# Miniprotein binders against Rap guanine nucleotide exchange factor 1 (epac-1): the designs that were tried, part 14

Target 1, 139 residues: Rap guanine nucleotide exchange factor 1 (epac-1), of Caenorhabditis elegans (p34578r516to654)
Amino acid sequence: CGYSVMAGKAEKILEYVLETRIDALGDDISELDVFVEDFILTHDAFMPDNTVCNFLKSYYFRTPYRATRDSITDSCTEEVRCKRRVVQFVYVWCSLLRVNFFLNPVTNSFVEELFCHVIDDRKRLGGMEDILTRIGSIR
Short names: E, the ipSAE of ESMFold2; O, the ipSAE of OpenDDE; V2, 0.75 times the mean of E and O plus 0.25 times the DockQ between their complexes.

## First folded at step 12 (miniprotein)

Design TE3 (from TE1 with R73L A84L; at its last look DockQ between E and O 0.18; V2 from the best seeds 0.00; counts 0 for: pae E 11.6 > 1.5, pTM E .791 < .8, other shape alone 4.797 > 2.5, SAP 72.961 > 70, placed apart)
Fold by ESMFold2, look of step 12:
Structure TE3 (fold): chain B 139 residues (1-139), chain A 103 residues (1-103)
Amino acid sequence: as target 1 above (139 residues)
Amino acid sequence: SKEDREYRYKGFELALKGDYETAIQHFTEAIRINPDDPRLYLRRGYAYALMGRFEEALADFTRAVELDPEYALAYLRLGWALSLLGRDEEAREAFETAKKLES
């Protein structure tokens, strides 16, 4: 039951990382946000890799709606933004762990799955080009 | 510093390979170099916890929150250690503190 409580709070922290910290990161990990680095390097005690990957997958497929907005274009932009955040997070995760990311079968399998999802989504969503480039560069 | 980062990364790499005893040694050396960095105590506490040394983990997580009272991840790990030691009321308070800091 203790792990259940920790998992719920860990999901909120990961959501915070995706929505506030990850968009501010560049490609240069030497200036990486301390909060993001600390989460990636220490999450194993409260959020196993498969739990992180499952949350990332659910976040990737979010289709946020804003009833007070005036266009479907704004809804599609938010959908693509969720996908961009996930792919950028995985890029940082891989960059920090380097070969250890790919030697881990959980994280290695997830990046393969995510790549397939990005390819599929490019068929129906505009604005996926930078996301496809980023996920492709991981391998 | 670069020296501090090297010991931190080596400890992390060893923990990924399951060599927690050697990882603790490297984190302890990093702490000697930078004794006021709460992240080092968080990482050594994590290694202790993975070995089942929950009292030692609790001490390190407590030190991390003392050094940075706004360190949300340190409170999450503190709560985790308290839960494993059966101190559920204290764990709930630590998790609530982490939640408030996240907001």
Scores: ipSAE 0.000, ipTM 0.206, lowest interface PAE 11.6, mean pLDDT 74
Fold by OpenDDE base, look of step 12:
Structure TE3 (fold): chain B 139 residues (1-139), chain A 103 residues (1-103)
Amino acid sequence: as target 1 above (139 residues)
Amino acid sequence: SKEDREYRYKGFELALKGDYETAIQHFTEAIRINPDDPRLYLRRGYAYALMGRFEEALADFTRAVELDPEYALAYLRLGWALSLLGRDEEAREAFETAKKLES
């Protein structure tokens, strides 16, 4: 139970980063946000790589409740936004760790899995072209 | 700042080494010699956090912000530690301070 509580709190940290900091990042990540960078470099203190990846996967597939959205278009936009945030986060992660990202079997496997999901979603959702380009650039 | 960025990367390097006890001993000795350097407390605090010793990490991060109230990274790590310990309101305040300092 204690572990579960700690895990939950750690997930809130990552969620905070995704929802409040990732969207402000541009294509040029030479000047990274301190929140994003610090999390990536220090998350091992409270969240192992596999837990991070699992959370990112869950976040990638988040779908807003239809009842809370005024239109289908708004729902689709939010869905794509979550996917973009995850891919951008992974892009930054890879940029910071470089070769170490791919030497880690957890993150190496995750990026391949995520790439497959992006390809599948590109067939289904509009607005995925830039996301596909981004994920392709880090494989 | 450039210095802060370099410090964050050193944190990553520490994590890769995985010798937390040696790191703690090293930083403890460094603190003895330089007790007013907030970065040393952040480094030791991070090592404590990697070991799951969050109370001790919190103490170090707290000392860091006391030594340098404008150190954004210190407030960020302070917020993380507070959040993990269930002190959510204090964590929020620390995060807001960190955000303000980086804006």
Scores: ipSAE 0.031, ipTM 0.453, lowest interface PAE 3.8, mean pLDDT 82
ESMFold2 (binder alone), look of step 12: mean pLDDT 84; pTM 0.815

Design TE4 (from TE2 with Y71D R73L; at its last look DockQ between E and O 0.04; V2 from the best seeds 0.00; counts 0 for: pae E 8.2 > 1.5, pTM E .758 < .8, other shape alone 3.242 > 2.5, placed apart)
Fold by OpenDDE base, look of step 12:
Structure TE4 (fold): chain B 139 residues (1-139), chain A 87 residues (1-87)
Amino acid sequence: as target 1 above (139 residues)
Amino acid sequence: SKEDREYRYEGFELALKGDYETAIQHFTEAIRINPDDPRLYLRRGYAYALMGRFEEALADFTRAVELDPEDALAKLRLGWAKSALGE
């Protein structure tokens, strides 16, 4: 169906957002990225929330050996970078939807799950402190 | 509808391709044919915004909000454009 065809495009767009747009966002999201907000506010037409969350989860656990590499250089490992991007995306998502983010059982459950993963990763990975702080701020 | 779902991707595909000028031309023509479709203004405005042409973006987002005042995306983009221009 048309929905399934569009789902593939949506995943590519989401990956593009994570790899090229999210890193440019600061802690103060008053400077909204139109691309990011457009995706967040319109994705339900072609990509349901659970699919978005599942993609984000898979992205969160991406290995450093994935074929696609981001061009942004920071002090964090690629593994931590992917985790940061996901958490930042969720932060923006929550900021845009506000209370509706938590009223949605899909996104509400996902942020809790993600929080648990961040806690676990904080124990074994360096550079997770800011990520933990960020995820904590949206729970 | 299928058409509506495909329409939602126009802004994203535009950005991914990076051919903003061609897209703007396309949307301009589409607007000429369908002047009351807020989505066309949203997409064109989006293209303008990506180019840093915030005044043109503002105009398009303004029109989009006028056509559909309840559209959250339109209102959000309008606010963003105003902020970008210091308004």
Scores: ipSAE 0.038, ipTM 0.424, lowest interface PAE 2.5, mean pLDDT 82
Fold by ESMFold2, look of step 12:
Structure TE4 (fold): chain B 139 residues (1-139), chain A 87 residues (1-87)
Amino acid sequence: as target 1 above (139 residues)
Amino acid sequence: SKEDREYRYEGFELALKGDYETAIQHFTEAIRINPDDPRLYLRRGYAYALMGRFEEALADFTRAVELDPEDALAKLRLGWAKSALGE
């Protein structure tokens, strides 16, 4: 019943945000989904930042499989989509917290780690240029 | 609205600085402007809970769930307050 149980439920909410809410967000943070905004601004009571970052890293490396007409292209597209969702979430997170995001060594270190993963993935995956631009703008 | 969002940001920033009482005052003012906005009750309840005032937090989280029963975040926070009170 304590922190760990609530962190598990919070992970389900974070996954929901990544799957259903984050793709609709653009560059204009001022018209952000209020559910996403409220989760980002208040999650620290339920889910420590390192737990959030660990979940985001796990989600970033997901390789969803779809056995459809062009399963190879669909698999690459979905892999990149997971990466785009994580980078977009971190972009929104940084944009809302501003200086507080960078003063936190956990979240600051995670952005550097994520940037390195995006650079590595750009070498083997098409469609990573917008993602690289977005993560680079955070740093 | 923009005004409502500004109260939320100011209250959140005050809570990060540990000034929970002032944050609660800001959220209470925002509730007077828009008493049907479940998000304001969620944020005031959050500030109460961080102070250990779980009875007040429970009341606010309950109101937020009543205003939007489909909000999973509100239900998570309601559970937090109930657990802290041994309910």
Scores: ipSAE 0.012, ipTM 0.371, lowest interface PAE 8.2, mean pLDDT 76
ESMFold2 (binder alone), look of step 12: mean pLDDT 81; pTM 0.765

Design TE5 (from TC2 with L9Y Q13E L41Y A45G L48Y T60D L61F N71D A79G L84A L95F; at its last look DockQ between E and O 0.54; V2 from the best seeds 0.00; counts 0 for: pae E 14.5 > 1.5, other shape alone 2.655 > 2.5)
Fold by OpenDDE base, look of step 12:
Structure TE5 (fold): chain B 139 residues (1-139), chain A 103 residues (1-103)
Amino acid sequence: as target 1 above (139 residues)
Amino acid sequence: SEEDKELRYEAFELALSGDYDKALQIFDEALKINPDDPRAYRKRGYAYALMGRFEEAVEDFRKAVSMDPEDALAYLRLGWALSALGDLEEAKQHFETAKRLES
């Protein structure tokens, strides 16, 4: 349907944000990237919150193709990178919306779900400690 | 700029409250003061988009990119609005332009 097609195109923008803009963000949001900020503040016109959250979830669980055993380490690093990007995005999202982030049942539920996933992943993946700390600070 | 940031937050807050008319008024006034401000068109276009008035949004975004061809945000918004209208081919072009400008 038209809605799904539209969402697909918007998802490409979100993917672009995650892959090219989020990593450059520091812990201090005072110097927030205008591109990231604009997306967060305006996406609702084109991409509803639930669609954003669903995409973020999919991105969080994105697993690079593992061609060889030697590439497992690199793939794991990339896996953690994707998870970090999602959590950082949500952190920025929460910082911008403030109380409105938690008043929205979609985003409120998503952060709790994501927190559970981070806890689970910390048990099996290295490098998740900072991610856990970050998502913990959101709640 | 700090002013742009404040305007974005204001627009966002207005959107949350559902006061789209007030948002439009603000941006209309801005354009009256400075009709040659591409950012003002971009902002008004966003307000239109929030109201589901995508055709008008496209018009404003087109104006913005014509005035400032290096405005990546305007291209992104233009792509979104066009996607909403089902014009996926043109939307794709603007998304690519936006990516190129920001890369």
Scores: ipSAE 0.031, ipTM 0.401, lowest interface PAE 3.6, mean pLDDT 81
Fold by ESMFold2, look of step 12:
Structure TE5 (fold): chain B 139 residues (1-139), chain A 103 residues (1-103)
Amino acid sequence: as target 1 above (139 residues)
Amino acid sequence: SEEDKELRYEAFELALSGDYDKALQIFDEALKINPDDPRAYRKRGYAYALMGRFEEAVEDFRKAVSMDPEDALAYLRLGWALSALGDLEEAKQHFETAKRLES
């Protein structure tokens, strides 16, 4: 019961990180977000790596509904934004852990899986080029 | 100063590599140079949490929020450490504070 409550709160914190801190980074990654750094370096006590990767995968494939539905183009933009957030988070995660990221088979295999998803999505979605460049720099 | 910032980063990297005793020693050196650095308390709190010393982690995170009450990250860290100790009611209050600060 206690661990279940902690896991649920950790996933909401990760969602917050993706939607606020990662989104704010944009193209200027040279100034590392302290909040993202702190989460990545301490999350293991509350959210194991495989749980983080599973959440990131589910977030990557999100197709968010907009309440107003003013534009179908806006819905596609939100889908790509979710994908951008995940790839940017993984890029920062890899940059902080360096070789330790790749020594961990969970995180290493996740990057390979994510790369394949980005390649597939570039075939059907516009706006994926910067995302492909970012994930390719990891690989 | 720049010296205490370099010590803070060095200590944090040592904590990540598992050299906790040396990391704590160097955090103490950094805090002697700049005792009012909330980042040093936040990072030492992380080191204590990695060691499983959650009560010491909470103490350092409380110091960090007392020095910078607008630091949403420090409140999130405090909530996580309190949750590990089973203090879920207090942890919830700090999570709510962190959300309010970022809204």
Scores: ipSAE 0.000, ipTM 0.146, lowest interface PAE 14.5, mean pLDDT 74
ESMFold2 (binder alone), look of step 12: mean pLDDT 87; pTM 0.849

Design TE6 (from TE1 with L42Y Y46L L50F; at its last look DockQ between E and O 0.49; V2 from the best seeds 0.00; counts 0 for: pae E 11.6 > 1.5, pTM O .745 < .8, other shape alone 4.028 > 2.5)
Fold by ESMFold2, look of step 12:
Parts: structure tokens; sequence; C-alpha cells
Structure TE6 (fold): chain B 139 residues (1-139), chain A 103 residues (1-103)
């Protein structure tokens, strides 16, 4: 039996991971959250790699906006947070799959594309330097 | 524990090899020996999901949370299976339960 395509539903699960689990992860993934590991190692039953990469790209470019009255501008901080989450997710994904990640042309090409976007965003946004370092270490 | 890590990795190893039917047979025999271990149902549910057999996966994840109501990972996988079957309200409830159990 093959995969069942439930991309819209799986995108909600991926969004949950990005919003709730990925911020707590550091450089050392030896004590990786079991939920994140399980998702990455089993997601292909629900969500093909190119669908994951497309969602990650769309999430990377989000600029969250609060409907509440803002007395201080905070949208740039939220924008960088979304970018950090995506790069951290890709870092964990690569760390778990190791050689298999790079042998897959979809995920390998996505890292190169994401790197270019991080370089561009560093020129416009503060707080991108550790993100650039992280994505560069993957390449 | 060591047993939990080995058990979790065994299911993933078989699934990564693409031998889902053998993985299911292995877990089914283990369940016959120890029918009250929620981790066995969790692992068999994963193998079913890898094969796209979401109704069987749902049944196994349901059994896992019945056996261990605090099994946050099983609730999350239950939500995934429910979403795959188009049962979105039930999936939302399972995801919220998983989130609360990890707080």
Amino acid sequence: as target 1 above (139 residues)
Amino acid sequence: SKEDREYRYKGFELALKGDYETAIQHFTEAIRINPDDPRLYYRRGLAYAFMGRFEEALADFTRAVELDPEYARAYLRLGWALSALGRDEEAREAFETAKKLES
C-alpha cells in the first residue's frame, strides 16, 4: 500500500510542531523531543517531502499580526521567530536523516533555497545571524 | 528506560526498511503475549499508518490511550489518524488532550 495524501491535515500537525515544540530545542539534539522525532521519521505516511518543504517555505515568510491594539511594534520579532522555527526544524530533520537527507534532491535543494532566503533576510532584519549560522552548518 | 528506547526504535527500523507487514506481524505476536502494554498498540498503529491503513491505525491508537490515558504521544497519533479519516472534530480533541498532557 502506498501513501494517503492528507496534505491539508498534515500541515496542521506540522504547524503544531513548529508552534509548540521546536522553540525549546537547542544545538544538542541528543535529548530530542520524542514527539518531534516521531513526526520526522513517520511523516511520509501523511505528507510527502515536497509538501513539507512547501509548507515550511510558506511558514518562513509569515508575518504574524495581532488583532489586539498594539502600543509597541512587535511584528519584526514575530517574523524572525517564524524563520528561526523553520531553520531549526530543518536542522533537526537533517540531523535525524543524515546521509538520506542529502541524497534526497527535494530536501537538498530546499536547504540551498532556504539559505539564499536567510542571506537576503539578514540584510533587512536584525536577529538573523544565528539563523544564518545554523542553516550554513547544514549545507 | 532502555526497554522503551529499544521498543520505540524497533518499530521505526522495520518501517524504514519498508517491511510494514513483518513489523505488524511482530507487534501482533507481542500483543498476544502482553495484551495490556499500550506501547505495542502504539507501534503497530504506526506500522498500519505507514501502509495507509488508517482505520486499523486508529483502532490501535485508541487502544493505546484506553490502556494509558496519560500517553501523550498516542493521543497525538490518534489525532493524526482521525484527521486522515476526515474526523476533524475528534482529531482536534485528541490534539488538545496531547497538548494538555505535556504541560
Scores: ipSAE 0.005, ipTM 0.178, lowest interface PAE 11.6, mean pLDDT 73
Fold by OpenDDE base, look of step 12:
Structure TE6 (fold): chain B 139 residues (1-139), chain A 103 residues (1-103)
Amino acid sequence: as target 1 above (139 residues)
Amino acid sequence: SKEDREYRYKGFELALKGDYETAIQHFTEAIRINPDDPRLYYRRGLAYAFMGRFEEALADFTRAVELDPEYARAYLRLGWALSALGRDEEAREAFETAKKLES
């Protein structure tokens, strides 16, 4: 279906950004990665906001079964890593778009949803404290 | 660079305003003066993409890649344009190239 096709396209693009560019970003995003910025500022030309958000949600909930890690410990670490990447991406997104991020009902709603997920995950996963702090700063 | 960052933000602002034609005209003139600058083609390509003119965007991204084979973002954008046109296999190749260049 059309959604599956779009999801596949988003996966190719966003996985590249998330896996190769986001981890290098620190708390100070004054000097952002060119690829991250370009994607955030221009993705609408190739994929709608809801497609991006849907992929990010899926990425956030990647389980050890999706993680290509050989150990349980590595899988758990990877799970939290995926969550961190998504929250960091959204943080950058909000920082770049500023008020326009919240004027968009899609992105605004996504932040609230993501915040709820982070709260829930903090109850069951270690290493979520910084992620919670970050997502809280976006709202 | 700072200049590149400023352009990206300007690009976003242009998208919000929908002033793509002015941008295209500007870059077209710049290209006339500097025909071997891959960044100008990349920038114009973005403007075309915002307009949904993916064929023209593809042409510009392709030219950018030709001028600078190590221009990773150009390969990424090329992949996006190809994907938008339904040329998925070629898009895959472009994305793989982009990944390779950044590794």
Scores: ipSAE 0.020, ipTM 0.364, lowest interface PAE 4.7, mean pLDDT 79
ESMFold2 (binder alone), look of step 12: mean pLDDT 86; pTM 0.850

## First folded at step 14 (miniprotein)

Design TF1 (from TE1, 14 letters changed; at its last look DockQ between E and O 0.02; V2 from the best seeds 0.00; counts 0 for: pae E 9.0 > 1.5, other shape alone 3.781 > 2.5, placed apart)
Fold by ESMFold2, look of step 14:
Structure TF1 (fold): chain B 139 residues (1-139), chain A 103 residues (1-103)
Amino acid sequence: as target 1 above (139 residues)
Amino acid sequence: SSEDREYYMEGFKLVLKGDYETAIQHFTEAIRINPDYPRLYLRRGYAYAYMGDFEEALADFTRAVELDPEYARAYRRLGRALSALGEDEEAEEAFETAKKLRS
């Protein structure tokens, strides 16, 4: 149906944002990328919050193709990079919506779920400390 | 309207692909339908700026801040366009306005 086609294309846009735009962001939100801002502020017209959260969760657990061709150390680094991208995206999302982000039960619940995943992954993956700090600052 | 939303969405996809010229066409059509939506001007201005068309970008960013004087992102883009055109004093004023609105 039309929703399915729209959701598929929107997921590709979100994937593009995660892979190309979100890595360039630091802690200073004053220089936020226009594409990231536009996606977050307008996505409800073509991608519901639940769909965004589900895609972010699936992306969080990815093992990128490049990692499967590289050494085990490179594989671990790429896995952590996917997790960093998701947490950074959520950090920006919270920063733009502020109180409205936490009043939304979908996005609020997702932050709690993501926090638990970061804690679990810290037990087996190195390089998660900055990610844990970032997600903890949201709560 | 749903028609302007369709043009906006197509233009947005084209910008993400790097097809800025075609994206400008779609944003222009969306603006014709909904001329009071400041985000459309921000998007078209961004596409112009990436092509190096800073005078056109400046006009669009100016329109965006006229429609929404509290649009911090539009002021920041306005400042970048002004700086690219060598208008350093006006650019600094726009950057300071954007900074104050974000605080």
Scores: ipSAE 0.006, ipTM 0.279, lowest interface PAE 9.0, mean pLDDT 77
Fold by OpenDDE base, look of step 14:
Structure TF1 (fold): chain B 139 residues (1-139), chain A 103 residues (1-103)
Amino acid sequence: as target 1 above (139 residues)
Amino acid sequence: SSEDREYYMEGFKLVLKGDYETAIQHFTEAIRINPDYPRLYLRRGYAYAYMGDFEEALADFTRAVELDPEYARAYRRLGRALSALGEDEEAEEAFETAKKLRS
């Protein structure tokens, strides 16, 4: 099925974005990665918003064992890294769609869920403070 | 508790699917079981808002904040959405509430 093939490819692309493109983004989104922007603005053609959010959620909770290992880091650092990538992605997503991000019940609800997860994780993981600040700025 | 989180997540999935009515029913039952879990009110409130029931949404948001003030930011998001939809009066109410909660 063409749809299934495209869906699989979309997930791979999203994973690629999270693992290779998001970390390169600075706090200033004025020079946003064209590839990331294109994905965010066009993914609905092959990957609905709820699917994207579900993927992001799963990525957020990835164990360090399955995380991309760019350098020698401890498990906790890698766990936080995945969480940071998701939050950063959502930040970019929100910056591109602006008010439309919050008009969409899927993304509006998802960002609140992430916020809740970040709050919970801050209680048990080090290095979550910047993530909390970032997710809190998405409003 | 883990059980509370499960109820929360199940309801969230319904919201993601756009089945707000069923989500509301789900959260209502979950709240009956645990009336002190703020996230349940937050999620039910959003479901109400998505259905256009802003009165119930605000009530739930208020309860959520009473239980945990950390969720006060939800009012700003609701206000922004309402404003974009042309619901200016409700938007203003949400923004004012948000301001009060931050003060």
Scores: ipSAE 0.019, ipTM 0.341, lowest interface PAE 6.1, mean pLDDT 80
ESMFold2 (binder alone), look of step 14: mean pLDDT 88; pTM 0.868

Design TF2 (from TF1 with R5A E6A Y8L M9A F12W K13A; at its last look DockQ between E and O 0.04; V2 from the best seeds 0.00; counts 0 for: pae E 9.1 > 1.5, pTM O .797 < .8, other shape alone 7.321 > 2.5, placed apart)
Fold by OpenDDE base, look of step 17:
Structure TF2 (fold): chain B 139 residues (1-139), chain A 103 residues (1-103)
Amino acid sequence: as target 1 above (139 residues)
Amino acid sequence: SSEDAAYLAEGWALVLKGDYETAIQHFTEAIRINPDYPRLYLRRGYAYAYMGDFEEALADFTRAVELDPEYARAYRRLGRALSALGEDEEAEEAFETAKKLRS
């Protein structure tokens, strides 16, 4: 149906944002990418918060395909990259909505869950320090 | 600034609550103070769109683009949102406007 098609498009847009727009963002929200901002502000029309969070969770745990043993290091780097992108996205989301981010039980619970995952991953993955710092600042 | 971000967030909170009129007033006051800030027009435009006033929404988006051409992308997003809401004609208009602005 039309909804399912739109949902698919929305996921593609979100993936596009994560893969192509988030890495270029700085820490200053005043320099926020317009495309990222308008997605965060308008996604509810076609992609509910819980769907966004579920997608982000899936993306966070995305593991690159390991074709060879020699690519293990590259795979780990890519794994951390995905995690960083998700946390950065959530940081931007929180920056835009502020208190409303926490008043929403969906996003509030999601950031808490994500924080737990980041803590766990910090124990096993290198390069998670900045990610932990970033998610810890979301409050 | 942090104050600007807080003010924008406060306005958007009203939009999220469905109080579009108050949100529009909020952004309008902000625009009075800072008429050259494109994000204010963009957010007010979204508020107009959500309440079904697409003409005013497009006007605000146009102003935002005039201030900063980077906001041309917002027309495509608006089109997608409108399409999702079942407003196909307005969505088409937004998409066409986006194409014109990118050419």
Scores: ipSAE 0.344, ipTM 0.683, lowest interface PAE 1.4, mean pLDDT 85
Fold by ESMFold2, look of step 14:
Structure TF2 (fold): chain B 139 residues (1-139), chain A 103 residues (1-103)
Amino acid sequence: as target 1 above (139 residues)
Amino acid sequence: SSEDAAYLAEGWALVLKGDYETAIQHFTEAIRINPDYPRLYLRRGYAYAYMGDFEEALADFTRAVELDPEYARAYRRLGRALSALGEDEEAEEAFETAKKLRS
């Protein structure tokens, strides 16, 4: 089996990037993690923009399962963490592509959609203010 | 093409797993298929650099800027490799070129 397996691997690479590499990034991308930069600038060869955006949307809405009462607060924190990772990824993506990010209707539309979701989530979740600031700076 | 894309994706997955030697083999096959694509040299250079093989990384980053003299990212990586080799003046020149090109 050849090339078709790469699509599944691409999604796992993106998930890995979100969960392990994106958290270490600050506002200054001059010291950007090379794996994050490399993925963003070359993914079009194996993961189209609409596929990336669809995966990011599904990841944004993840609500990790927790069975114990002690983990209920952790579930809310983990939910917000997933949202933070997606917004930070989009921030880096936009920062690398600049105007070309917004000229692309797929990525431009995704930012507007994501902004609306962040606004709605701020009404019910604590810890969303830094996320709102970040997505607002993109628009 | 689809063949070089497959080698590229597999090489990247191997880099993330820390198997840099095998990743380099896959990037080398992608380069054989498309030898004039500067990004392939940039990626193989990354793998060499992660292994600490900075002379090999330098050669690949140099090839990337030869193929595309306006490739700011490749100049930035060239500067990092030169710094690792102790060539601080040349590294500074590469960083200034990358800054001038802005990407």
Scores: ipSAE 0.007, ipTM 0.258, lowest interface PAE 8.9, mean pLDDT 77
ESMFold2 (binder alone), look of step 14: mean pLDDT 86; pTM 0.841
OpenDDE base, look of step 14: ipSAE 0.302; ipTM 0.660
ESMFold2, look of step 16: ipSAE 0.006; ipTM 0.263
ESMFold2 (binder alone), look of step 16: mean pLDDT 86; pTM 0.847
OpenDDE base, look of step 16: ipSAE 0.335; ipTM 0.676
ESMFold2, look of step 17: ipSAE 0.006; ipTM 0.249
ESMFold2 (binder alone), look of step 17: mean pLDDT 86; pTM 0.847
ESMFold2, look of step 19: ipSAE 0.006; ipTM 0.259
ESMFold2 (binder alone), look of step 19: mean pLDDT 87; pTM 0.851
OpenDDE base, look of step 19: ipSAE 0.284; ipTM 0.649

